VH-VL binders against q8tcb0r1to152. Designs and how they scored, part 1

No score or structure here was measured in a lab: all are predicted.

Target 1, 152 residues: q8tcb0r1to152
Amino acid sequence: MAVTTRLTWLHEKILQNHFGGKRLSLLYKGSVHGFRNGVLLDRCCNQGPTLTVIYSEDHIIGAYAEESYQEGKYASIILFALQDTKISEWKLGLCTPETLFCCDVTKYNSPTNFQIDGRNRKVIMDLKTMENLGLAQNCTISIQDYEVFRCE
Structure headers, positions and changes below count from the first letter of each chain, unless a header shows other numbers; antibody chains are not in Kabat numbers.
ipSAE, averaged over its two directions, is called F for ESMFold2-Fast, E for ESMFold2 and O for OpenDDE. V2 adds 0.75 times the mean of E and O to 0.25 times the DockQ between the complexes of E and O.
[cut] marks letters that were taken out.

## First folded at step 1 (VH-VL)

Design f1 (framework fv_faricimab_arm2)
Fold by ESMFold2-Fast, scan of step 1:
Structure f1 (fold): chain C 152 residues (1-152), chain A 125 residues (1-125), chain B 108 residues (1-108)
Amino acid sequence: as target 1 above (152 residues)
Amino acid sequence: QVQLVQSGAEVKKPGASVKVSCKASGYTFTGYYMHWVRQAPGQGLEWMGWINPNSGGTNYAQKFQGRVTMTRDTSISTAYMELSRLRSDDTAVYYCARESYYDSSGYYLDAFDIWGQGTMVTVSS
Amino acid sequence: SYVLTQPPSVSVAPGQTARITCGGNNIGSKSVHWYQQKPGQAPVLVVYDDSDRPSGIPERFSGSNSGNTATLTISRVEAGDEADYYCQVWDSSSDHYVFGGGTKLTVL
């Protein structure tokens, strides 16, 4: 079967308008390709700007990378939360794809306090990041699915 | 020098419990997921579950839910796997194995790069 | 539950090339790892992430993975390569690590 996005047409248009991309091309879908960082990085590195969309029970959140993800190299990351038709964003700063998509915080004393753990299907973030994105005060959000799009 | 050393062979009666230990040395114990895999005589490898030695978090194969418990003691770099309500078809060699991690890349390989020597558990009357 | 299928046995003469297959639905989208197990010993990782080799594993060992089949290739086979070989993947849909049934490589 074909790989289809969980993103509604309206949400897709809102994200396109906000991040300046003309088209979103699905590169990776966790529930289809596997919730493994290696598979995600293989599909999403060297693809230009990307939009990662994370679906939880209560929220749609994610990360926008203005530059290509490249192994071990920094990209400027903007976090976002989508509530109905409103986008809240917060500039996370420079981050490598390996630190952003990471299962174990003990390997990296990361300054970012935002990590996408596909293996345990959780987003880990500190209270300041949650407050800046307008989210509830849980430090961990369960992932139902996540998708990465090439922006072009 | 990176090594996993398991406890010795066990003989148990049906209905008993067995607890196998796996002592890690030569690396940071809390930095790597630990898996348990078993192999019945003449059969293939069967994954049982993992433990995160840092957090104590676990994930068990559905077949072993309710019968297996994985724990660790970070002060002695040792992981444990306890299997309860033993049956004769639990007779197997039980292995612990470390999951690979690329420090430079920052993600897990899902591969098991270091294995314990195995512990034979025999369940018989 | 995801299933990996391996031939139960493969025979090869010394110096020849052995090919051991691992079949799985859309396995090309997964990372495949290969283990060698000799009698009375624990498994040893010989190929990881489809085609990479751990330090200390001879370059005669290589791997590929595409579509529905992954393959472990052992070139210039030696008597010491005789063992059982297992493929392995992590299956996200079942949240399980899955091993193939194993292939006995006989060198004669």
Scores: ipSAE 0.006, ipTM 0.534, lowest interface PAE 12.8, mean pLDDT 83

Design f2 (framework fv_faricimab_arm2)
Fold by ESMFold2-Fast, scan of step 1:
Structure f2 (fold): chain C 152 residues (1-152), chain A 123 residues (1-123), chain B 108 residues (1-108)
Amino acid sequence: as target 1 above (152 residues)
Amino acid sequence: QVQLVQSGAEVKKPGASVKVSCKASGYTFTGYYMHWVRQAPGQGLEWMGWINPNSGGTNYAQKFQGRVTMTRDTSISTAYMELSRLRSDDTAVYYCARGEYSSGWYEDYFDYWGQGTMVTVSS
Amino acid sequence: SYVLTQPPSVSVAPGQTARITCGGNNIGSKSVHWYQQKPGQAPVLVVYDDSDRPSGIPERFSGSNSGNTATLTISRVEAGDEADYYCQVWDSSSDHYVFGGGTKLTVL
């Protein structure tokens, strides 16, 4: 059975052009494969650079990982927001997949700058990160779906 | 409504194999690990392993490595646990249980359990 | 191999508070989950992630976890709480899910 992306052709081309012109191959879709982090990691670890795209009612945001996700290993993460045809990006820095896809930071001693909480279907983001991505200060980011692509 | 329904009781001789099924309904089968836990009469709970129904990947407890095989059929949302080279001390109730992911990473808890399958191994 | 230690039995009078402990090296750094099992029945999750309760579990059930001891607390105990209780964690060193030996709660 074929799994289809929520990205329009135009959005796909904009993201490809911005992140190095690589082809995007869908590895994971939360609404199809389940919002469990273990399922996400099984499909997305050791796949090379990846692009995670998060869909809310009002926003498309995400994270570009410059290196393969591997359990317990750091990857360089660039956050982005796609507003109409414009991309705002913010270099988050080094994150493990456990700190990026996380809903309880107390066990990992991690900053709460940006986290994807698949369990509660929300993005946890501090005000500085929201500002740097050009997002409204009063916006609540609820996840309708999220997708992870391999960048080839 | 989440349900896990297991196959019926089995009586086996030592040296035989048994294959227990666990049919899931009421949720996205591929979104959750399926764990197998057994309990010998009058004893405690013992984890046997898990299967990721999405990938087919498995992780077995060392005690059962080489004797247990976990598989699934996504077309019918059913997980299977096969235990081979049965011994009398494999007599137990075998449970399937859904692994819900913890807010603490990797630390699954078992939120729904099958009713259990009694496997009796006797000569 | 990681081991969780529970007392074999705890007795309590109706209306009193029962405390069931689960001992493990540095267990406070792990997420502890608790199951109730009545004779002839499958286990039922009563506490997860140290202190959270599933929908349908009374607020009388609570949990804590720090240092080397996790505790399941059942306040205002009722006859229907009589059961075996198991704690459970994941051990990353062995990639193994570990259960405690179980505690039989008797309501006298």
Scores: ipSAE 0.006, ipTM 0.595, lowest interface PAE 9.8, mean pLDDT 86

Design f3 (framework fv_faricimab_arm2)
Fold by ESMFold2-Fast, scan of step 1:
Structure f3 (fold): chain C 152 residues (1-152), chain A 124 residues (1-124), chain B 108 residues (1-108)
Amino acid sequence: as target 1 above (152 residues)
Amino acid sequence: QVQLVQSGAEVKKPGASVKVSCKASGYTFTGYYMHWVRQAPGQGLEWMGWINPNSGGTNYAQKFQGRVTMTRDTSISTAYMELSRLRSDDTAVYYCARVEDYVWGSYRYTFDYWGQGTMVTVSS
Amino acid sequence: SYVLTQPPSVSVAPGQTARITCGGNNIGSKSVHWYQQKPGQAPVLVVYDDSDRPSGIPERFSGSNSGNTATLTISRVEAGDEADYYCQVWDSSSDHYVFGGGTKLTVL
C-alpha cells in the first residue's frame, strides 16, 4: 500500500511556505513503519534537510533539520508548533539524531529540553520550550503518529 | 549485570498450548524490545517475533501468526510467549533475547543478551 | 522474504584462519551481526555492525561485509572456538529479523 500523509493540503502548504517553499516527500510514518527510533533513523539519515511532524490529539508540533541527519553529527534544529494556520518556532540549536530521537534519556545522557520518544509515543520538553512554542504548560505530549519528510 | 531467566522445560501433547516466561533483571525492562527465537534439535535459529515491553505492541513472524501471543508484566519485568495448537515439529528450545535498537552511531538491532532457553517437547 | 545462506561446515587446524561466509542479496547494504553457539548453550554475540566487537570478545574475531557476501574471520583459531556460527540481519522493509542457517566450525 501507498503511504499517505496525515497533513491536510492546507497544513502542507503552510509548512512548505514557512520552511522554504520546497516540495515535501514522505520518508517515514510511525503508524506504517513502526514507532522505533532505529527504523526512523534508518529511513531518514543522509536525506538532506528534513521536516518531522508530530500529531497529538490537540497539537501538531515538530522539528526542522537544516542539514542531513548523520550518525554522531550535529544538525541545526528549529522546533515548531502549528496551531490552526499559525506557526510558532524556536531555535533548539545543534542536536545529533541520537539525542533528538531518544527512547531512554539516561542511556545517552541526552538533554531534556526536547526529545521525541517513538518507543513510548511521547514528546518530552521542558517549560522553556513549551513557552517558546506557545503551548499550554504540559511536560509531555502523547504521539498519535509522526511523519518525516525530505525537503526539496 | 543483565540477566534473562526463563521458565523450566515443558512436555506437551499435540494440540496443547505452552506459555514460556522470561524474567529480566539488571537493566530498565521497558527500554528494550524483547524477542523470541526458537531452535529445533540440530537445526538453526528461527525468529518468532518481538514485544515492546513499554507499549505491549507486538510483531510476529508470518509462520507463527495466529498461534503465537507475546505479552509482558512490567511490575515483575517478565515477558511471556504462548504458542498454541502445538505440533510435533514445534519441539525446540525457545529463547528470549534482548534487542538493542539504536546505539550512538549504529542501528545495531543485535540480540545482545539471551535467556538460557526453555526446552519444549511435543510428543504423543 | 529475505534469505541468508551459510556453508554447513568449515574445518580448520589450530593456529590457522577460519572464514565463514554469509550470502544475501545486497547484504552489503545491511548491518550484519554474528553469533557463536556452543553445544547446550545460548548464542553469544561475537561481531556486530559488520566488523565491531563487543567488550570481552578476542581481537581474533573480525568481520567484513560488501556486495552479496559478509564474512566472519577468526584468526589464530583455538580449540575453544569450535562452535556453530550464525549471521543475522534486520530486514527493514518487512521488519523481520533473519538468521543464516548456521556454520559448524570444527578445529582439528
Scores: ipSAE 0.000, ipTM 0.515, lowest interface PAE 12.2, mean pLDDT 84

Design f5 (framework fv_faricimab_arm2)
Fold by ESMFold2-Fast, scan of step 1:
Structure f5 (fold): chain C 152 residues (1-152), chain A 122 residues (1-122), chain B 108 residues (1-108)
Amino acid sequence: as target 1 above (152 residues)
Amino acid sequence: QVQLVQSGAEVKKPGASVKVSCKASGYTFTGYYMHWVRQAPGQGLEWMGWINPNSGGTNYAQKFQGRVTMTRDTSISTAYMELSRLRSDDTAVYYCARDSEWFGELDYFDYWGQGTMVTVSS
Amino acid sequence: SYVLTQPPSVSVAPGQTARITCGGNNIGSKSVHWYQQKPGQAPVLVVYDDSDRPSGIPERFSGSNSGNTATLTISRVEAGDEADYYCQVWDSSSDHYVFGGGTKLTVL
């Protein structure tokens, strides 16, 4: 069974060019592998830099990790929003995969202003992060699908 | 590789308290909720509550509020369930069980401890 | 409080199909999980998220969930399937896990 990305050819080229001209290899797709943090991390840890792309009805947003995800270890995270051909980015800073991919934002004392809750299919972010990404909505975005790519 | 190993059987008198331990190995202890479930002889499974080993936060079933305390020690990857003011109808096998998903997920229980028999009799 | 209803017992002949139901109001909107428990043993997860199986669980075990009824189906039943079976959901409205009362499956 072939796993295909939801990215258009144009969007894939834009993301490759923006994040250093790297080739994108699909590691994880929520609708195929399951909307579970454990499944995502099993497939995406120790893979080098990764690009996470989140699809909603109205937006394409995501996170670029400059280092491999590893349990309990920090990676430098850049958030982005893709609107047509324009990328808005926001430097989130150092995050562990546990704080970035988290469905219990009230109990897991996350240092991030952005969290991906794959299980409940929502992204939670503060107002400042939304504004810096050029988003004009409340602080919760519903996830239709999300994909993680290895950046070669 | 994932294992949950519980402390041994206990016999207690009414009014006493019991503290059952559950030692986790083979995974990141702080990444998964730990649940406690009991089963009285010949009866069904009864959920007692969960602890988030990362934050120490807890959520107890209403029936056990005020009598149960769940704690953990992250340095030895061990969860504890203490039940106080024991009654004869607290006689049961007590299980710890790991929530299946990582980092705050509440889903299903993928690994269970072997159970600890607690007998409350005068 | 949310309640899950299971029949107390189901009997089936070897080689036939056993169906164990779990009734709950609008249970089709929830994820249902099933556990098998043999005497003197801890429960074992056999079906999760309505219809998925853990590694090591035979294909004979399957599940479905729609409307007000979830069903665990065990095809080509073997004597070793004799056990108590429990359904389970997370009820977000009460912030509690709920187990069904259990069904004793008797083979023969």
Scores: ipSAE 0.012, ipTM 0.558, lowest interface PAE 8.9, mean pLDDT 85

Design f7 (framework fv_faricimab_arm2)
Fold by ESMFold2-Fast, scan of step 1:
Structure f7 (fold): chain C 152 residues (1-152), chain A 120 residues (1-120), chain B 108 residues (1-108)
Amino acid sequence: as target 1 above (152 residues)
Amino acid sequence: QVQLVQSGAEVKKPGASVKVSCKASGYTFTGYYMHWVRQAPGQGLEWMGWINPNSGGTNYAQKFQGRVTMTRDTSISTAYMELSRLRSDDTAVYYCATDYGDYEWYFDLWGQGTMVTVSS
Amino acid sequence: SYVLTQPPSVSVAPGQTARITCGGNNIGSKSVHWYQQKPGQAPVLVVYDDSDRPSGIPERFSGSNSGNTATLTISRVEAGDEADYYCQVWDSSSDHYVFGGGTKLTVL
């Protein structure tokens, strides 16, 4: 399978410039590798800083991890929303990859501030997070696809 | 030696639950996904789901959602698959299997299988 | 739902080449894996990622995958190769592991 990003050239450059000018190397694509959180984690843990981009019908949002995802370890997460050429960001704080990429809150002690549920193809966000990202929708966003890039 | 050893055969009545165990040895149990695959007599292979033994995270095939539960005990390197509300068409050999390394979409190490017979 | 089609049986004489096909819509865009299963035994992976072999599997086993057909090729067939063979892919649209119906290889 050839793996290509859904990012336009312009959106790719905007994200690169915003997150420190780092080059983006595609590690994972849901529609290719499977909408399974475990597969995502296996491909993306221990890769250094990563950028997760989530595509919905009306939105492009995501998460920047300032350091490597490691199972059971905290990483500093910055959420973002991209509209046209503008990025809104909000520092989510420290999250483990298991709590950020989660389809069952009962298995992980995770606050419902922000979660990426690949199995059910949805993003769960509380109202504060939505407002800080400039979003005026319900707390659940349906995922059409999502991609994770290594930043280097 | 690297191997997966499963619990023995079970005979259950319709409506009961069965819990099959799979003990891993010879490798780092928490380093590789554990899958469950079943095979009805004379039929083909059917994937049921996986568990990440490190995190405890699971992913179940839609057909088995609501009836299957996969767990593990890292202290004894053992994975479990529990199937509830058994029907006669759940009669099958149940296998555990793992993918060494990068968690590709294949199974390179298999348990010996556990025959579960559901009949009244 | 994605479907993999295998012939139910293939017969071959010792020393000849057996070819077992696995048909699927645009299967060449997917990674195909092959398993050997002997009566009363668990399946054994013989080919993965279309054409790679696990350590310990004889070089006589090979695979290919293009278009709508993947093929497992067993050259210089031996009596011990008699078994059921299953192809398998992961289908992203359904998030399921899909197995072919299996092919019984008989060594005459």
Scores: ipSAE 0.000, ipTM 0.460, lowest interface PAE 16.5, mean pLDDT 83

Design u1 (framework fv_ustekinumab)
Fold by ESMFold2-Fast, scan of step 1:
Structure u1 (fold): chain C 152 residues (1-152), chain A 122 residues (1-122), chain B 107 residues (1-107)
Amino acid sequence: as target 1 above (152 residues)
Amino acid sequence: EVQLVQSGAEVKKPGESLKISCKGSGYSFTSYWLGWVRQMPGKGLDWIGIIYPGDSDTRYSPSFQGQVTMSVDKSITTAYLQWNSLKASDTAMYYCARLDYEGSGYWYFDLWGQGTLVTVSS
Amino acid sequence: DIQMTQSPSSLSASVGDRVTITCRASQGISSWLAWYQQKPEKAPKSLIYAASSLQSGVPSRFSGSGSGTDFTLTISSLQPEDFATYYCQQYNSYPLTFGQGTKLEIK
């Protein structure tokens, strides 16, 4: 019935304070709604600014969208990594939700520095993005779960 | 074997209630959206709505909102489509189908049930 | 809502013929289109997804192409079991919408 976040109280507060003190309302959870980008987009498009949090065995990373995800439209994306109580962020720039949440990296004829593949449960990042987020030198991260919050 | 098995044909009178079922097996029932599609005699396919069995989230086609109710019982991997008061215009074949996606698209139907024929006549 | 229009509404063909069915979306849907085959008194069967990806178990004589608004389903050499009604469906945006169907009949 009730869907609960994997964020600890402390991590939720840290993310809230870092991204403007807005309340986080859970829109999507992969382990509940299914690890599929189409399902994620249906639940999260047209919801205003959102915070996506990705949980792997060794990392908590994610993306903050400064405006609403809309089909085929660009949103300003800030990537982050959460290590203990520290947030490292990196401005990814403009992405459509279809490019950001993509399971076929060749479909758009354009590589991106960061992609969330819910279907294969992996995050694809280039080396520069990993370095800017303060992560170890690996090119892919396995997804244990991921959550998307409305920020309001 | 991955399959969807629907309940048998129904013959009803206008005003009666009805609940038909769709049982999934051979796959993770709570990991896929499940949809309902109506096909009136001699006509094409009309999407009714979809339900996510993991949390019972429902999305209805605008033309079916308020006409039917979708529900699930995940303990027996079964989805339901229900009418409180049937009309003669509800006479149709009703399919349940599993939804999947490719890329960043929403949903397409990858696995279909055999259908349940509902006949509503006086 | 995105309207899906198929052409022709019906066609007659002979075994061995090359058959082409088209589907047009009222606005851009990228490659997010599926094709279904429905034989008389049977449930629909998934043929193609993402405009051109063949479903497992579907014969290679079936192919799909197109992007944006114009899409095509082709059967390169028609077999007796291919006489059926074919439907396209867009899944780029909500609500999901089907074409009206194309009935493929024996000539």
Scores: ipSAE 0.000, ipTM 0.508, lowest interface PAE 14.6, mean pLDDT 84

Design u10 (framework fv_ustekinumab)
Fold by ESMFold2-Fast, scan of step 1:
Structure u10 (fold): chain C 152 residues (1-152), chain A 121 residues (1-121), chain B 107 residues (1-107)
Amino acid sequence: as target 1 above (152 residues)
Amino acid sequence: EVQLVQSGAEVKKPGESLKISCKGSGYSFTSYWLGWVRQMPGKGLDWIGIIYPGDSDTRYSPSFQGQVTMSVDKSITTAYLQWNSLKASDTAMYYCARQDSEYWSGYFDYWGQGTLVTVSS
Amino acid sequence: DIQMTQSPSSLSASVGDRVTITCRASQGISSWLAWYQQKPEKAPKSLIYAASSLQSGVPSRFSGSGSGTDFTLTISSLQPEDFATYYCQQYNSYPLTFGQGTKLEIK
């Protein structure tokens, strides 16, 4: 099975340069591996720094984790939005993978302003996070697909 | 204005080495991918590869992988295409061209004038 | 590799004619197609990108259309300076590939 990224060559290079020039290796793709947090975590935990890229109708957004995702452990997360060739970023802070990736946002009582709900294919963001990423005001973004890369 | 200026025509024998150049001006050299395209006499365009001058990352066409080397010297805003051992089948016009970084990657918005390479005994 | 096939390989037309050149991809490439013009003994010049976006400075008589696998370049009213070979190029995936070219002769 050939698993291919939705990233264009240009977008891949922009993201690599912005997040330290790391090479990207695809670990997980929702439309291929299934929109299930268990599958995502099995593939993406203990892989070192990762870049999560979320594709919506109008936007490419995501999260850069500076350390390996590990169940119950905090990782430093930087959110980003990519429009054409411009990256806007916002330091989200420390998050566990369980609070960042959720199957039902109401299950988690978290101080995070950003959550990825793969089960319902939506991203939850508050107004402040949307503003800091330079996005048009919309508190819910529908996910067409999402991908997680090991940064190397 | 954006300009790509290539080195002059070369006449070589099979087995010789060669390095041709492409000098960029009028834009941020390190911010755009630069590609190389071959055109054999009377034939169409054939993509060789692209290089990103900011970090020297390269992507080669499978047909050219191992046959040529792309490199850059960003201090003089110049890209190079190099052969260690030329073949008669390398006889062609070689173009360098810039990719537009504002839009989708892979199309070429500005082209050099070309370097004619002739390899014969 | 994605193969790009142009039709026709050559054509002759008179000044003032509407000319249509087609390009077919062996796989879907969305709108990631560019058109280039190459005059005799000159470097190629970008005409159109993203299937239908006209490059700055290119005359409005040139237009592009299509998506997926079938693409068209149209010249609404041929001028003498349009004597050239035209190439399509996909940039949906690596390796980048060009069509074989369409030679346009004015006469």
Scores: ipSAE 0.006, ipTM 0.501, lowest interface PAE 17.1, mean pLDDT 84

Design u11 (framework fv_ustekinumab)
Fold by ESMFold2-Fast, scan of step 1:
Structure u11 (fold): chain C 152 residues (1-152), chain A 125 residues (1-125), chain B 107 residues (1-107)
Amino acid sequence: as target 1 above (152 residues)
Amino acid sequence: EVQLVQSGAEVKKPGESLKISCKGSGYSFTSYWLGWVRQMPGKGLDWIGIIYPGDSDTRYSPSFQGQVTMSVDKSITTAYLQWNSLKASDTAMYYCARLEGIAVAGDYYYYMDVWGQGTLVTVSS
Amino acid sequence: DIQMTQSPSSLSASVGDRVTITCRASQGISSWLAWYQQKPEKAPKSLIYAASSLQSGVPSRFSGSGSGTDFTLTISSLQPEDFATYYCQQYNSYPLTFGQGTKLEIK
């Protein structure tokens, strides 16, 4: 596997230390493997705890799954935003990978407070989630790339 | 390439029925709301309504409710705007547009990202 | 219904000018405002969404700002292809409503 992460070593160290000091191993990269829900799930389910990092022009945000993603199964999700060297956290709660990673534009465009839409290259969030992550209110986040790491 | 291609210009008399079309291509037709906008000659833009092709759910502007009907045929990725009885005041350019947006706190906020070329409807006695 | 009022209704400008168009909502709409450009005898084109986000493919000379009730579209250095009518549109509440338009004419 010769895929290279977009994380700087400093950001990688910050995220690793914040989420339990585990090694991060790249499982999926949207720009390499394709911005498709099926490809992401195929590579990232049954891999143990994972860290998803989303890169936009102005922001680095993401989700930490405390348990392995399994199709149709709930995992405890912690959202984060990384601004300079500071991490803001928000406990999202229980989500299945299918509800967290929704790659199709749905009627009313969401059943959840936070959704990663890789197909349309955007993140969907409610106003409270934006506020709790320290983001500007009504921030629209376009995805330049996103990566999923196994936390070893 | 995402495209919306509309039917050609129409010339009608008051009281006649009319159905104009908007054909989508280059995207998942049933996954996006589609809107209709009226522009009267020399005037600005008026929102008519939106339809979700996946289940034909509609939302009309109060000004157009009961005046016009939106529908879709998923098998040919086509949306329609229909009048049972045209009036001279229906003379206008009609645009279809794909809606793109974001959901926030269980609500939805949609704007038009891709527009059709327009269908000119002229109703004269 | 939320009323959208644009100012000015028309203006004349020269290539290279900085142009500012304003849009006011009768009620708070957060940042749920889009800007559209319509050239003569053409369909509208999306320029800006969420008050300040530039649509893909739109030149960087276009920028949007504002929140709540007062919004601005700025063209930093006007080009010949920018002569058009510009519309703001709120999408905070249904029915969706447009401003009356600002016609940008060559001086």
Scores: ipSAE 0.000, ipTM 0.498, lowest interface PAE 15.8, mean pLDDT 84

Design u2 (framework fv_ustekinumab)
Fold by ESMFold2-Fast, scan of step 1:
Structure u2 (fold): chain C 152 residues (1-152), chain A 122 residues (1-122), chain B 107 residues (1-107)
Amino acid sequence: as target 1 above (152 residues)
Amino acid sequence: EVQLVQSGAEVKKPGESLKISCKGSGYSFTSYWLGWVRQMPGKGLDWIGIIYPGDSDTRYSPSFQGQVTMSVDKSITTAYLQWNSLKASDTAMYYCARHEYYDFWSGPFDYWGQGTLVTVSS
Amino acid sequence: DIQMTQSPSSLSASVGDRVTITCRASQGISSWLAWYQQKPEKAPKSLIYAASSLQSGVPSRFSGSGSGTDFTLTISSLQPEDFATYYCQQYNSYPLTFGQGTKLEIK
């Protein structure tokens, strides 16, 4: 099994510089480990700040967690979109990993403006989030893969 | 090496219950989803649902929700598809197939069972 | 639900012919489309995944192309064993949906 990032060298450099110049270490890759939330949480919780990068046909978007994900606990989340060499960001606010990486919304009482549904290969987000990230209103964000990095 | 072996043909009457099986071998049974697909005589393929053997998580097609039940027995690496009350319209070939729709190595249904023919008539 | 429509529903061809079958999705599915071959009284066999990736052991005369909503399966030089029904399937979103099938018959 090969576990290699889909990030180009240039994109990796841009993301490192934008999120504090820290080294990125791959913790999880959906196409390798399976888009199973249990596996993602096992690999990504208690790892310190993390960067989630989502790859679609037309877009690279993601989420930066300023502190460790822990099951049932809030972390401060910054969403981003990468267009060429420019990053657009928007503070989502406090979000639990179960809410952020959600394929079963019936278990969550609070609405969310952004969800990564790996099992259905969709990023669900409202119009305000799309606008703030500089995305076209008619964009469909279908997931080709997503990766989570520890920011060291 | 990977193999899915399904149970034999069934002939039933409307109203009867039925449980058919699909036994996996040659791979980690709990690491892949398993899907069920129906094919009515002379017609195309209809997706029924998928089940993850590791925790019995299920995803059903809206057309089959409440019509059938998927389950697994991890100890014998076997998945089941069950009807509480069969209808004549359930007459079809039923296939199981190994599934990981995020799998970039082999595709969404990479290995298929040979099929179980279910005939429901009075 | 995403509806998958294949064209044609059937076609007749001769050994050695170049055959193309098309599949159209009612919504964008990126490249998340698979092609299956089914011979009479047999289970389907996976041919292509991710629109253009050949399944292991599938002859190179089979190729897939397309993205978004329009997809094509091509057999560059038809062989006797290729007479079968071909199905496309999207796996971009639930529920998983198949095309109605294209029956490839001897001319």
Scores: ipSAE 0.005, ipTM 0.501, lowest interface PAE 14.5, mean pLDDT 84

